# VH-VL binders against Urease accessory protein UreE (ureE), part 36

Target 1, 153 residues: Urease accessory protein UreE (ureE), of Acetivibrio thermocellus (a3dgf7)
Amino acid sequence: MIVERVLYNIKDIDLEKLEVDFVDIEWYEVQKKILRKLSSNGIEVGIRNSNGEALKEGDVLWQEGNKVLVVRIPYCDCIVLKPQNMYEMGKTCYEMGNRHAPLFIDGDELMTPYDEPLMQALIKCGLSPYKKSCKLTTPLGGNLHGYSHSHSH
Key: E = the ipSAE of ESMFold2; O = the ipSAE of OpenDDE; V2 = 0.75 times the mean of E and O plus 0.25 times the DockQ between their complexes.

## First folded at step 23 (VH-VL; framework fv_narsoplimab)

Design j4 (from i2 with light chain S92R; at its last look DockQ between E and O 0.57; V2 from the best seeds 0.00; counts 0 for: pae O 7.4 > 2)
Fold by ESMFold2, look of step 23:
Structure j4 (fold): chain C 153 residues (1-153), chain A 123 residues (1-123), chain B 106 residues (1-106)
Amino acid sequence: as target 1 above (153 residues)
Amino acid sequence: QVTLKESGPVLVKPTETLTLTCTVSGFSLRNAYYAVSWIRQPPGKALEWLAHIYYNDEKSYRTSLKSRLTISKDTSKNQVVLTMTNMDPVDTATYYCARIYTDYSEYAYFDSWGQGTLVTVSS
Amino acid sequence: QPVLTQPPSLSVSPGQTASITCSGEKLGDKYAYWYQQKPGQSPVLVMYQDYKRPSGIPERFSGSNSGNTATLTISGTQAMDEADYYCQAWDRSTWVFGGGTKLTVL
């Protein structure tokens, strides 16, 4: 199937009686203009995101009767750090920026996809990073295409 | 409004095959957010997970019981069925079906439980 | 299969704080879940993803999970909180319940 727009989000409805299928959209793909995916039920899905708005967790891309196709942003292993003051915030952003790490924020936590060399570098700087499984949904900077260097194509 | 109801025989003889049916209401068995599981509890003992089945028919079984268990579903009837072969008096327990909420990768938990059905295995 | 260990019993007076522990190797790397079971009843989810309360669960229930130990905490414990409490984890293929903790409110 070909889908060209988000219809609505599951946060706005009672989804329990719907027939739900997932399409997994990685955090680094949410603003891509064209995606070819396979749903969890094995349905081929072409996504034409021409307006460039980021796809969000729970976005409904297709509906026919009570059947819906829903965006799922998978959890992934992350480095998480809670800066205790402005010095730690600045140092963390500086160290991650020097390594071109994609950066996400949620509340008072800074998050980036897990990378063992980066983890060790942050520890050596005297910061207190830890590993946690996270959904990476709130980027610092807004445009994920500029943060992702790797892309399967 | 989500309900799960277990049904099946309450008395089973040793060596017989037990068949339990879970009838669900208030959610779709074709909903990828949900799955159904069977859990048992011998009188006065802890909960023991047996098996689960996902919306796409992917299944998993408790390793120690895998050779005795079969789980299946009929989405048109809103039913999930468990069979357990070669019943023994130690299998006497309350059998529950429960709804699972899951992302398939990091979490899964039982957010709704049936009332349970006591199955007694006696000679 | 993984083992989750709970103390078999805990007694508190009304109004006191009850802390029920659940121990397992690297449990803090996973989510912990808690179920309350009153006599003759089915289990009820009271805590999910370590510290989140389902709708209808009182604010006096709280949870945490770090290292090898998850904890369900009930502040201002009431007689109606007397029940068996089970922790649970999931490892992508199998489900593990703790052995249960009988909470007595005297």
Scores: ipSAE 0.496, ipTM 0.761, lowest interface PAE 1.8, mean pLDDT 87
Fold by OpenDDE, look of step 23:
Structure j4 (fold): chain C 153 residues (1-153), chain A 123 residues (1-123), chain B 106 residues (1-106)
Amino acid sequence: as target 1 above (153 residues)
Amino acid sequence: QVTLKESGPVLVKPTETLTLTCTVSGFSLRNAYYAVSWIRQPPGKALEWLAHIYYNDEKSYRTSLKSRLTISKDTSKNQVVLTMTNMDPVDTATYYCARIYTDYSEYAYFDSWGQGTLVTVSS
Amino acid sequence: QPVLTQPPSLSVSPGQTASITCSGEKLGDKYAYWYQQKPGQSPVLVMYQDYKRPSGIPERFSGSNSGNTATLTISGTQAMDEADYYCQAWDRSTWVFGGGTKLTVL
């Protein structure tokens, strides 16, 4: 199966009527031009993303009747910060940026892939990070820059 | 509209096997976003998770009751079945089936519940 | 196997803030979920992923999770909030509930 575009995002429709198969796309793969993946049901999927836009959680790559193939961004270990005010928000963004850490946001939480040295560095900067399993779905600042990170689920 | 409804005997004798059926509507058991669990609650006591069945038929059980529990589903009938062997008065409880939103991670919660069925184990 | 511990009961006056805690080993590293159960009714999800409210849940409900404790907070508690509250977590294909907290609004 070769897919070349996102049809729509599943969050925009009634999920109850669909049979969903997932393709796991890592947070660092969402902007890849070419991906070869295996769906949860064992379907081989070739993804050609020529427009350069990042795949998003819930993107439907294929549909036949009520059956859909949906992008899922897996959980990973993350450093999470919860700024309590605008100053902390700014400081967090500044410290993360200076260390070239990819930054994601979910509600009032800022997130980055877990890295022990980074964790300690942030603590030393007077921030209060904590470790949690999270989805890195919404990059802060727009598109992700080239980044390689190894992690296990 | 999502609906889950438990059905089965309301009275079971000690040592007998309990079989409960959860009939679902409003969603498909083939949907990978969702799964179904059984949870029980003895009168006046806390909720207790029992068993879980994923969309791909993977299953998990409460460790302490694993030897007594079997969960299965029939997607064509929109039914999930729980069997529990060697019932004892201590197993008297309201038994719920619930839909869980999950992606095989910690992002897993019960967003829809059946009304529950009280099962009494007595001679 | 995992254990979540809640206070068995909590009493508050109308308008006061109720804080229900749920403690477990490294619970702060996991997501906590909360359910409200009124007598004779099924549980209702009131909080997911520590602090997110489902549609229909009043804004006076909030949640947090850090260290080994998750907390459900009800500000401006109302009589209708009187219920049993259960925390829940997930770990390695196992779902665990706390012992429940009976919230009484005096």
Scores: ipSAE 0.022, ipTM 0.600, lowest interface PAE 7.4, mean pLDDT 89
ESMFold2 (binder alone), look of step 23: mean pLDDT 92; pTM 0.940

Design j5 (from i2 with heavy chain Y54F N56Y; at its last look DockQ between E and O 0.02; V2 from the best seeds 0.00; counts 0 for: pae O 7.3 > 2, placed apart)
Fold by OpenDDE, look of step 23:
Structure j5 (fold): chain C 153 residues (1-153), chain A 123 residues (1-123), chain B 106 residues (1-106)
Amino acid sequence: as target 1 above (153 residues)
Amino acid sequence: QVTLKESGPVLVKPTETLTLTCTVSGFSLRNAYYAVSWIRQPPGKALEWLAHIFYYDEKSYRTSLKSRLTISKDTSKNQVVLTMTNMDPVDTATYYCARIYTDYSEYAYFDSWGQGTLVTVSS
Amino acid sequence: QPVLTQPPSLSVSPGQTASITCSGEKLGDKYAYWYQQKPGQSPVLVMYQDYKRPSGIPERFSGSNSGNTATLTISGTQAMDEADYYCQAWDSSTWVFGGGTKLTVL
């Protein structure tokens, strides 16, 4: 199966009667031009992202009747920080940025893929990071870098 | 029960803008399987597709009328609105709103129609 | 932009078979849909995906599509079948209707 465009996002629809097959796209793969993946149902999927836009959680890549193929960003181990005030928010962003760590946001939490050296560095900076399984779906700062990471789910 | 009902002026003067509203019931405008379309039919003539809007707000227009047409929806009100500018007597027709069922391929058809509203363009 | 061509009119006697054709470039490679419209009424879907009947449509209605022509066939035509029939196709975000065929049952 080759898919070349996002049809719509499933979050914006009524889900009644839909049969969903998922394709897991890692946080660092969402902007790749070409992907070869295996769906949850074992279907080989080639994704050609020609428009250059990042794939999003819930994007429907294919549909036939009530059957849909949906992008899922899997959970991964993350460093998470919950700034208690604007000073801590600023400091967190500064420290993360200086280390070129990809930064994501979810509500009042900032997060990045887990990296032990980074974890220790943030602690040394007086921050209070903790480890949590999370979805890295909303980048803070715009562009995502193409990193090669090994994640535990 | 699926229902679509057209509402708007039945008489429009030349050069004026026509605004039609389609109020739907029996299904959600957020349903992925459905879209809403406008089709018109001049008296004694064939059906003519005008525009459609999908639940994710993708829009399409008849090429020859694209510059004159605007389609929009208000999901909370279950309404789809069509505006057509610069009306002319030649635009006199019964205007239908219809529901489209689709799998986002070539599997798509108009499975439910409103009763239509006759719009006459005259000075 | 694509064009679907139908005969403007067709007459049949009760009990006879009516065949309404719809021609278009490579129509056989697309799905054809058919609508029945009686005077003063809205169109009603009578055939979808070339040969599938919606619920409530009599079995005497059938459809086919090959080459450049889709055909709606009404066997054992009845007086109630007198109507205008429109073919329709979907072409990349564009909907195309045929010119319509007026079926008269004499």
Scores: ipSAE 0.019, ipTM 0.610, lowest interface PAE 7.3, mean pLDDT 89
Fold by ESMFold2, look of step 23:
Structure j5 (fold): chain C 153 residues (1-153), chain A 123 residues (1-123), chain B 106 residues (1-106)
Amino acid sequence: as target 1 above (153 residues)
Amino acid sequence: QVTLKESGPVLVKPTETLTLTCTVSGFSLRNAYYAVSWIRQPPGKALEWLAHIFYYDEKSYRTSLKSRLTISKDTSKNQVVLTMTNMDPVDTATYYCARIYTDYSEYAYFDSWGQGTLVTVSS
Amino acid sequence: QPVLTQPPSLSVSPGQTASITCSGEKLGDKYAYWYQQKPGQSPVLVMYQDYKRPSGIPERFSGSNSGNTATLTISGTQAMDEADYYCQAWDSSTWVFGGGTKLTVL
């Protein structure tokens, strides 16, 4: 199938009674203009995302009756840090920015895709980063188009 | 409103096969966010996971009981069925079905539970 | 193999803070979940993904998970919080429950 726009997001509705299938979109693919994917049910999906809006976790790309196709951003290995004060927040953002690391947030936690040199740099700054599998869904800004990492998925 | 209802109380003799049915309402078994699991609790003891079945045909069983368990679903009837062979008095427990919330298998949890059904195995 | 260890019981006075621990090797690398079970009732989810509270669960419930230990914390503990509490994690292809902690509010 060919999908040209986001219809709505599941956060705005009750999906419990719907028939749901997923299409996995990596965090670094959410702003790509053209994607070719296979849904979890094995349906071929072409995505034309020409309007420049990032695909988001839970975006509904297709609907027919009570059947929907929903964007899922897979978990990936991340560096996670919970800044305890403004200094730690600033230091963390400085180190990540210096390395041009994409930055994400969930609750009190600051997250970036796992990178061993960055992990070591954060530890040497006296911060307490840890490794955890996370969904990278809420960026703090910047340009995700220019940053892509090799991920073993 | 989400409900899960286990089959009624069951008295089973040793060596017999137990069949439990979970009837679900308020959500679709064809919804990839949801799956169903069976969990038991012997009287006065801790919860013990038995099996689950995901939307995409993925099934898993507690290793120690794998040879005795079969889980299946009938989406047209909104039912998930657990079969457990060769019942023994130590299998006496309250059996729950529970809904799993998951958008990815490693990050799943039980967000709704049935009321449970007591299964007694007595010779 | 996967084992989540909880203290069998914990007693607190009303108004005190109860801290229920769940220990497992590298548990902080996983997400922890907590269930409350009152006598004669089914378990109820009270905490998911370490520290997130389901709708309808009082704000006095909070959670954390780091290193080898997840903790469910109940501040201002009330008599209605008296229950068994189970932690849970996903490991590889299995579900692991802790042995449960009986919380008594004297």
Scores: ipSAE 0.656, ipTM 0.817, lowest interface PAE 0.9, mean pLDDT 87
ESMFold2 (binder alone), look of step 23: mean pLDDT 91; pTM 0.925

Design j6 (from g3x with heavy chain Y109W; at its last look DockQ between E and O 0.28; V2 from the best seeds 0.00; counts 0 for: pae O 4.2 > 2)
Fold by OpenDDE, look of step 23:
Structure j6 (fold): chain C 153 residues (1-153), chain A 123 residues (1-123), chain B 106 residues (1-106)
Amino acid sequence: as target 1 above (153 residues)
Amino acid sequence: QVTLKESGPVLVKPTETLTLTCTVSGFSLRNAYYAVSWIRQPPGKALEWLAHIYYNDEKYYSTSLKSRLTISKDTSKNQVVLTMTNMDPVDTATYYCARIYTDYSEYAWFDSWGQGTLVTVSS
Amino acid sequence: QPVLTQPPSLSVSPGQTASITCSGEKLGDKYAYWYQQKPGQSPVLVMYQDYKRPSGIPERFSGSNSGNTATLTISGTQAMDEADYYCQAWDSSTWVFGGGTKLTVL
């Protein structure tokens, strides 16, 4: 199966008796031009994303009747920070940036893939990071730069 | 605006079957990211989860009460129904229906609750 | 089978910080959720995924989870915060609620 576009996002449209098959797209894969993935039901899926837009959680890549193929971004271990004020927000962004850590945002929380040295560094900078599983879905600035990171789910 | 409203008998006799209906509005039971659960609370006691049903009719039950519970939905009517058999005075409680935001993982939560309905089991 | 343990009651003076704990086996590896319930009312979600605050919940509410204990913290506690608080987690294909903590603001 080859898919070349996102049909719609499942969060936006309600369909009766949908049969959902998920394709897990890692946070660092969402902007890749070409992906070869295996769906949860074992279907081989080739994804061509020529427009450069990032795949999003809930994107429907294929539909036949009530059967849909949906993008799922897996949970991963993350460093999470919740700045209490603009100074902390700035400091967090500055520290993350200086370390070339990919930065994601969810509400008033900042997130990055877990990295023990980074975790310790942030603590040393006087920040109060958390370790928790999360979905890295919204990059700060809207763009992901080339980054390779090993993480566990 | 999301609304859930419980309806059903407020008095049930021992050994009878309780049937409660949750009517929802503001969201669709066809939405893949939502489920509806039933939760009860005896007077002055803690909350207890009973069952929930997903958009695709997948169902989960409390382990201890599974044999007595049945959850179903009518999407066209925006209704979720809970049946509980062999009612006992100990089952006297306020019964809530609540919406779950979920991504089919353990990372889900009850983001909206009905007002609840008090069900008294008495002879 | 899974059990979440909360202190049955907690008292604080206005302006003080209230910390409500919820303990469960390996709770640190799972998300905790918190609900506020005032007398005669339905529960209201006040914290999800340990530390995320829903829209409309005051900033004085915060959450954490470490080890086997999740904590709901209310800084600058106000009279309106007097309520029962329940923690919740998903475990072994079931939702589990704590026993609840009655927070009294003196």
Scores: ipSAE 0.044, ipTM 0.711, lowest interface PAE 4.2, mean pLDDT 89
Fold by ESMFold2, look of step 23:
Structure j6 (fold): chain C 153 residues (1-153), chain A 123 residues (1-123), chain B 106 residues (1-106)
Amino acid sequence: as target 1 above (153 residues)
Amino acid sequence: QVTLKESGPVLVKPTETLTLTCTVSGFSLRNAYYAVSWIRQPPGKALEWLAHIYYNDEKYYSTSLKSRLTISKDTSKNQVVLTMTNMDPVDTATYYCARIYTDYSEYAWFDSWGQGTLVTVSS
Amino acid sequence: QPVLTQPPSLSVSPGQTASITCSGEKLGDKYAYWYQQKPGQSPVLVMYQDYKRPSGIPERFSGSNSGNTATLTISGTQAMDEADYYCQAWDSSTWVFGGGTKLTVL
């Protein structure tokens, strides 16, 4: 199938009686213009994301009656850090931003895709980062254009 | 209103085969966010996971009981069935049917439980 | 299959903080989950993914998980918190429950 827009998000509806199929979209693919994927039930899915709006966890891309196709962002290896105070928050955001690392937040945890040089830099700053598999869904700053713009220079 | 309701025999003789049926309502067995599991609890003892089945019919079993268990589902009847062979008095327990919410295969938890059914195995 | 070890019982006075531990090798590399079971009732989820509180669970419930130990903490413990508490983790498509902790509030 070919889909060209997000219909709605599961956060806005009662999803329980729906027949749900997933399409896995990596966190770094959410703004790609064209994607070709295979759904969890084996259906070929072409995604034309012409407006460049980031696909989000739980976005419904297709519906027929009670059958829906839903975006799922898989888990990946991440650096995770729980800043203990404002100083640690500032140091963490500065180090990640200086390297143009995409920054995500969940509760009091900051997360970014795993990168060994960044891991070592955070340790050297006296912070306590650790590695854990996480789902990266809530970026700071609202979109990922800033992450990729350094490669467009 | 999500419900899971266990049904099956209350009394089972040793060596017989137990068949338990979980009838679900309020959610679809074709919903990839959900799976259904069987868990048991002997009187006064801890919870013990038995088996679960995903929307796409993938099945998993407790390692210690695997040879005795079969899980299946019938989506047209909204039912998940557990069969356990060669019952013994040590298998006397409350058997629960529970819904799993799954965010990704291994990142999942039990978000709704049936009321349970006590199965007694006696001589 | 990792064994999850919980103390069999814990007693606290009303208003005290209860800390229920769940120990397993490298448990901090996994997500921990907690269930409350009152007598004659089915279990209820009270904590998921280490520290996240389901809707309807009071803010006095909190969780942590690092190293080999996950902890469910109940601040300002009330009589209604008296129950059995089970930790749970996933390992290689297998669900593992702790042995349970009976929390008594006197």
Scores: ipSAE 0.635, ipTM 0.813, lowest interface PAE 1.0, mean pLDDT 88
ESMFold2 (binder alone), look of step 23: mean pLDDT 90; pTM 0.909

